# Ledger of designs, part 14: VHH binders against q2ydc9

Target 1, 344 residues: q2ydc9
Amino acid sequence: MASESAGPAELGFVEAAPSWRLRSEQFPSKVGGRPAWLSAAGLPGPPELACPLCGRPMAFLLQVYAPLPGRADAFHRCLFLFCCRTPPCCCGLRVFRNQLPRQNDFYSYEPPSEDPPSETGESVYLHLKSGAHLCRVCGCSGPKRCSRCHKAHYCSKEHQSLDWRLGHKQACAQTDNLDNIVPDHNFLFPEFEIVIETEDEIMPEVVERDDESEIIGTMGEAHEEELESMAKHESKEDRIFRKFKTKISLEPEQILRYGRGIAPLWISGENTPKEKDIPDCPCGAKRLFEFQVMPQLLNYLKADRLGRSVDWGVLAIFTCAESCKLGIGYTEEFVWKQDITDAA

## First folded at step 18 (VHH)

Design dd5
Fold by OpenDDE, last read:
Structure dd5 (fold): chain B 344 residues (1-344), chain A 124 residues (1-124)
Amino acid sequence: as target 1 above (344 residues)
Amino acid sequence: QVQLVETGGGLVQPGGSLRLSCAASGFTFSSYTMGWARQVPGKGLEWVSYIKSGGSTYYQSSVKGRFTISRDNAKSTVYLQMNSLKPEDTAVYYCARYYKRGFGTTLDHEFDYWGQGTQVTVSS
């Protein structure tokens, strides 16, 4: 299989967008808010969306709309990334993949409308078209319901309690208004659209072919010593970080780099995964790199307000090479977290 | 049935101008983004320009300042005015209806309906 020259990476940038553009029908790539679920069926349940470390409900971080050209079963395809926001943990990460054919039960065969809907009301969808209830706090599956009004749904007792304290207690008796006003629970990340740009091939990756061809050219001894001394003193770590900085400097506001099957842009030589560190898909296929989340996203998440806040150097997402459909639901993929090494 | 029919292609000298037209039918034209792409023989498809339903226009860097995309919703037609044509602009030009861009998508996926194309040849 000819290594199709991995095209340039696609970059993601955050932009403010009206809420209607970030709904499921628009197939958005987005940061924060509630997940714009692709399939209305087979959503991850509360156990799947619990932090693997602390067991608390995770927050939706971002979703990437990434169809697979030539794959009828993946005409629509989305990846959903979740993170733990619960102190002191704030370390849990999970990613799920879902895909649909163009012809499906949930969406029109026709392109998404570019016109704003006539209904200006920022109505929070608390139900999917399938009738599945969503948690009022996080927008994920909400199998639990308020025992009083039976209209408010929650993923967990924690989110139920949170909503109760922040407004549902007062609203619960007024059942007619429950669907119209969801308070800010300070649980969701700020919401943005992810806009796609192609990384301009500026400099050909000089594949430093180590061709030791001794071009004996006579240029003066002094520049070689400085280059050698600079080369000798630059640690592998420094080189990796320099490369990282150089790439970021070209587009400093990039929050995402996408390239299925390409090499990730690592921030450090430490804690870089080997192939053996990436678990195979349950279908038997290898997982391949698909995209990474850059540290720049943290600036938009206003994470500073949260004491022990979510932090990363790079989040690398690996997905099934076959993009298999495991069952009716969302398939869990793999996230590798690389931390920023405190350069002493 | 959705149909896109390109016209206006031909032979032109370097520095010359052409105006391509694409007549659309079978859908609510005014509600969709329309685009032009081109293909040089033996090369891949490249986007040239697109115009949103709201009238916003976008151009590939290589054609920016020389090409102008426009639309007439009453006629369900999208146009590409090509000025200062160069030999490098020689290609089959296709009109297409925009569907949706995602990460990792190709033009063939991003646009769901395509015309048959019109040949543009820039030669002395």
Scores: ipSAE 0.891, ipTM 0.942, lowest interface PAE 0.4, mean pLDDT 90
Fold by OpenDDE, fold request of step 19:
Structure dd5 (fold): chain B 344 residues (1-344), chain A 124 residues (1-124)
Amino acid sequence: as target 1 above (344 residues)
Amino acid sequence: QVQLVETGGGLVQPGGSLRLSCAASGFTFSSYTMGWARQVPGKGLEWVSYIKSGGSTYYQSSVKGRFTISRDNAKSTVYLQMNSLKPEDTAVYYCARYYKRGFGTTLDHEFDYWGQGTQVTVSS
């Protein structure tokens, strides 16, 4: 099996996009807002989308549309990343995978429409085509319902209470005008499209040292010795960080690096996972690196700098090597968080 | 049935010009992004240009300024005007209908229908 030379990493950038481009029918890669769920069936429930540390509902961070060429069962494939926004925790992370064949019950066999829909209304979808109800606050599964109107659904008592305070109380009493106007609960991250670019292999300019003449020989050796001496004092950590910085400097606005099976770009030598730190998939297969989220994304999330907020150096996502189907639902994958070591 | 038929390929001298045409049938042509890709013998498929349904055009860096993609929706045809041709442009050129790009996707996944291709040879 020829080791397919890991092609260049693909980079993700954030761009503003109209809301219709970020709907499920468009198979978006996106940041923030509500999840554009792939399968309308088997959504993660409230327990699965609760922070593993504090138990609070997590916020949708981003999704990556990443089909597997040659896999009929993964013609459509998405990864959904969630994070805890609840202070003081803000540390919980979960990632889920879902995949569909091209022929499925939810989407047309034909390519997504490139035309804006005629309905210009920023209508928030509160239910899926399957009839599954979504939480008014977070856009995730909402099995709980308002006891008064029976139309508003929620993932948790917390989100129900939040919505009640911010507008549903008034709307609920006006039975006729349950205007699909969902207030801003200040829970969702800002919404962006993730645009894909290929990292150009910067071929090292082979400086063809033209063999010009004799004289300038002496100054070059001193610079190499100084560079070697400087290299000798560079800590392993400094080297890793330098590499990180160099790669980022080529495309400073990159928020995502994608490459299934490639090595992640780490920001530090500290808290780097070993193979044993990556749990195997429940199917028995190994998990492989698929993509990482860069710290640059934090600049777009407008995370209040006040107090303990969402923060990371790198989020590395590892997925089942076999991209297995564990039932009809969304399969949980693995995320590794590397923090920025405050260089004391 | 969706069909894409390329024409206009041939032998041309360096610095010469060719115009490729791709006649499309079996679908609503105006609603789809169309593209050109090329394959050099022994090499992988590479994208050359694509034109969105709205008319926006994109080019590979190697052909930018030399090639022009256009479409005639009334004729259900996409064109590739190739000027200032170089020996490096020698390849089989394929017309394709765009589907969707994702992370980790290949051109054969991103485009769902392909023509049979037309040979372009640039040689002195």
Scores: ipSAE 0.882, ipTM 0.936, lowest interface PAE 0.4, mean pLDDT 90
Fold by OpenDDE, look of step 18:
Structure dd5 (fold): chain B 344 residues (1-344), chain A 124 residues (1-124)
Amino acid sequence: as target 1 above (344 residues)
Amino acid sequence: QVQLVETGGGLVQPGGSLRLSCAASGFTFSSYTMGWARQVPGKGLEWVSYIKSGGSTYYQSSVKGRFTISRDNAKSTVYLQMNSLKPEDTAVYYCARYYKRGFGTTLDHEFDYWGQGTQVTVSS
C-alpha cells in the first residue's frame, strides 16, 4: 500500500463568527458554545458525556467537520471533542464521531445557504428537529425535565440545579418566555469558528546548485551537523521541542493541525503514545491519527478564570481507519493528552 | 437541473489576456459561492479563484495579481479575467459551484457541480 505522501497538514485558526454560521446546517468547525450536532438521532447520552474520572458533565470543547472524499456514507462527517471543566479534575476527555451521506433526513441535499437567516434572534435551540430535548446548560442530550414547567430539559441534576440558581427559578412560572432567554451559566467555552488554512510546504529552496561539482562532499556535511548536534549536547527532548517551536513559529496562532494518518507534532518526547497505547476500533480496524489540538487554544478559552483550569500540551485525536458505522449513533474515538512536563 | 457552461477559452501568446465566462442555471446563483479550478494534463485539479455570494474574492498564490474573478448575479454568470498569461497557465479551466470545505476535503468534494471545462493554451 503506497504510503500516499501525506499532504501538508491543514491548520485551524479561530475567528469570531455570527451564531448562524455555527449552526448544524452550516456544518461548522467550531470551538466552544453548544455542540452543533450532525445527526439528530443517536446523540450521546449523559453517561457517555460524563467525565470518565469524576463523573460530572463534560463541556463541549470543539468540533471538526472532516468529510471523507470518495465515501458516500461519510459525505458529512464530524468529530466532537469534550473536556472536563470541573476542578480539581479538569482531565477527562472524550471524542465522538458522526457521519451522514449527502442525502439524509436532516439536511438539504443542496449546499448550505450563505445568506444569514431572516430571524436574527440568537435563539438557543433547546430541541433538535427530531424532537429530542437538549440540556439548557450544555446543549447536550437532556432526558431530565423540570418538574414544574416540564419545558426545561437537563442532562443532569447538576445542570438542573445550576440553571435553577441562575434564573430558571424566576422564569419557570413564566412558561412563555423560557425559550427566549438562557442565562450564561459560565459553563460553556467561548464560541469561535475554526477557519482552515493549508500549511505552506516550505519547500526547501532546492538551491539547484548547477554546480556539477563532485557528489563526494555532501556526506561530510551531514556528519558534521550530526557531530555539531552531538557537540551541542542537545538532548532528544530539546530537539523535539525545537521542532515543535519551529513549526509553531510559522503560524503562531494555529489551534489545530489536521492530517489523517500523519505523525502528530509533539511538544516533548515524554508522554507520547506508542502504537500499543492506541486502542483499536471495536470494528477491528486500527485507529489512526487524524488531528491534534494545540496549546494555543487555551489562550482563547480564557481558562485562567477557572483556577485549576483545563491544561494540555497537545491533544491528539485518533479515529477508526475505516471510519466505520457502529450502530445508528455517535461512535466514540480516542484522544491522547500530552501534558507539559514542568521542566523542573 | 444545475448547469454550468464555460466559454472564452482559446490560444493566446505569453503575456496575453483571456476572459472566461461561466453561465449558471438551475439554482439561485446569487446565494452561492462560485469558483474556478484548472487541470493540467496528467496533473490533479488545482483551485484558481473563488468568489463568495457576498462578493469576497480569493486567489491561488500563483495567479494573484494577474487574474480577477467577478460575478454578475443578474446574468447568473461568473467571470475570470486572466491577464499576463504564462505557459504555466495552460490547462482546462472549470467553473464550479461551491458546496463546503472541511478538513481533509478535496476540490471534488468542496465543489458539487462542475462545468465541462474550457481549454486555455498559452504558447508562443
Scores: ipSAE 0.877, ipTM 0.932, lowest interface PAE 0.4, mean pLDDT 89
Fold by ESMFold2, fold request of step 19:
Structure dd5 (fold): chain B 344 residues (1-344), chain A 124 residues (1-124)
Amino acid sequence: as target 1 above (344 residues)
Amino acid sequence: QVQLVETGGGLVQPGGSLRLSCAASGFTFSSYTMGWARQVPGKGLEWVSYIKSGGSTYYQSSVKGRFTISRDNAKSTVYLQMNSLKPEDTAVYYCARYYKRGFGTTLDHEFDYWGQGTQVTVSS
């Protein structure tokens, strides 16, 4: 058992992007909108994308493009995170991994195009090259179809009813324009590109000094920090949050931290997993930390519903250390939700 | 068959200049981002500069202001003009075609075809 997390973390930031840059053939890292599926075959079905807590359809939250260098079977590799945004639940989470070799049935061997496509419209793409149909509301696998027109597809009766109410009832007979007449269901999160920056090395020494100040021993700067904390009556939880803020201070708008095998950066000392809380992969390998979603992302999600909405301190994603394949297509991985402490 | 052939390396005094050229063949050159990377003795491979198909340029901080990347699509050639050279710039310089950056990727994934390299030595 050896640590392979020597390098700095990579940070993700949201940025506006034209819709064509967020299509599957561009291999995007993105927040919101509909999933840009990698493999067009073997999509998670409606049962796999139902909220594990309440059973209702989940919304796509984000995906990251995270190839494994040197692994031919993971030349392309994506992680897809889904969350329940339906009140009163808003708590369930699921994450899936998919990977492809460079030579595959879905994408060109050549690099993604750098030019806008000739068709620059904002049409939604609801029919994958594999023949799979996508739900008009959520962009997930849609095996149900409208019994009247036989062309609109849905993951569930809930989304079929929603689309019917918000416009499909009127538009159903006009099948030639269905892709151009998809109403805003107020279900998808706002769409952004995630851009990558490497974390600067200057900050780690300050964080390490703060951590060392909790270790009794040699006098000096660390000892004086402990005395100042005590003079301010700072709690342990306040010190952990201060270290979190210090660690991110050079890039406070980061919404994601990535590094396979590095330690997660927790926002508090509570609600963190122990090793036994992170299930092994069904293949037998351990799961290792890969990336975390930062609370800053919440500022970019619209709170369009009354009452409870999505919330978290940190979401930590753990994936198979072997990046194995189990079954066809998409492999479910593990997500840990670090909540803010509940009152009851 | 994609081929990238670098020329223009050599020995130069500190403060001097060199221009590297990379002749490309086997693909539609004008459609792709091209770049330069270098293998510094005792250190790993590091990116130096790249130029998008549309002409936008990007530079590593240590070479910005001293190096200029350019391209001639009619000749399917990318160039690296290196001015104010320092001993720290001593390396084998590689021309490469960009593929895609993702989280956790390395240069050998981010660039899919590489030239044979050309030696640049900056010594007094």
Scores: ipSAE 0.787, ipTM 0.877, lowest interface PAE 0.4, mean pLDDT 84

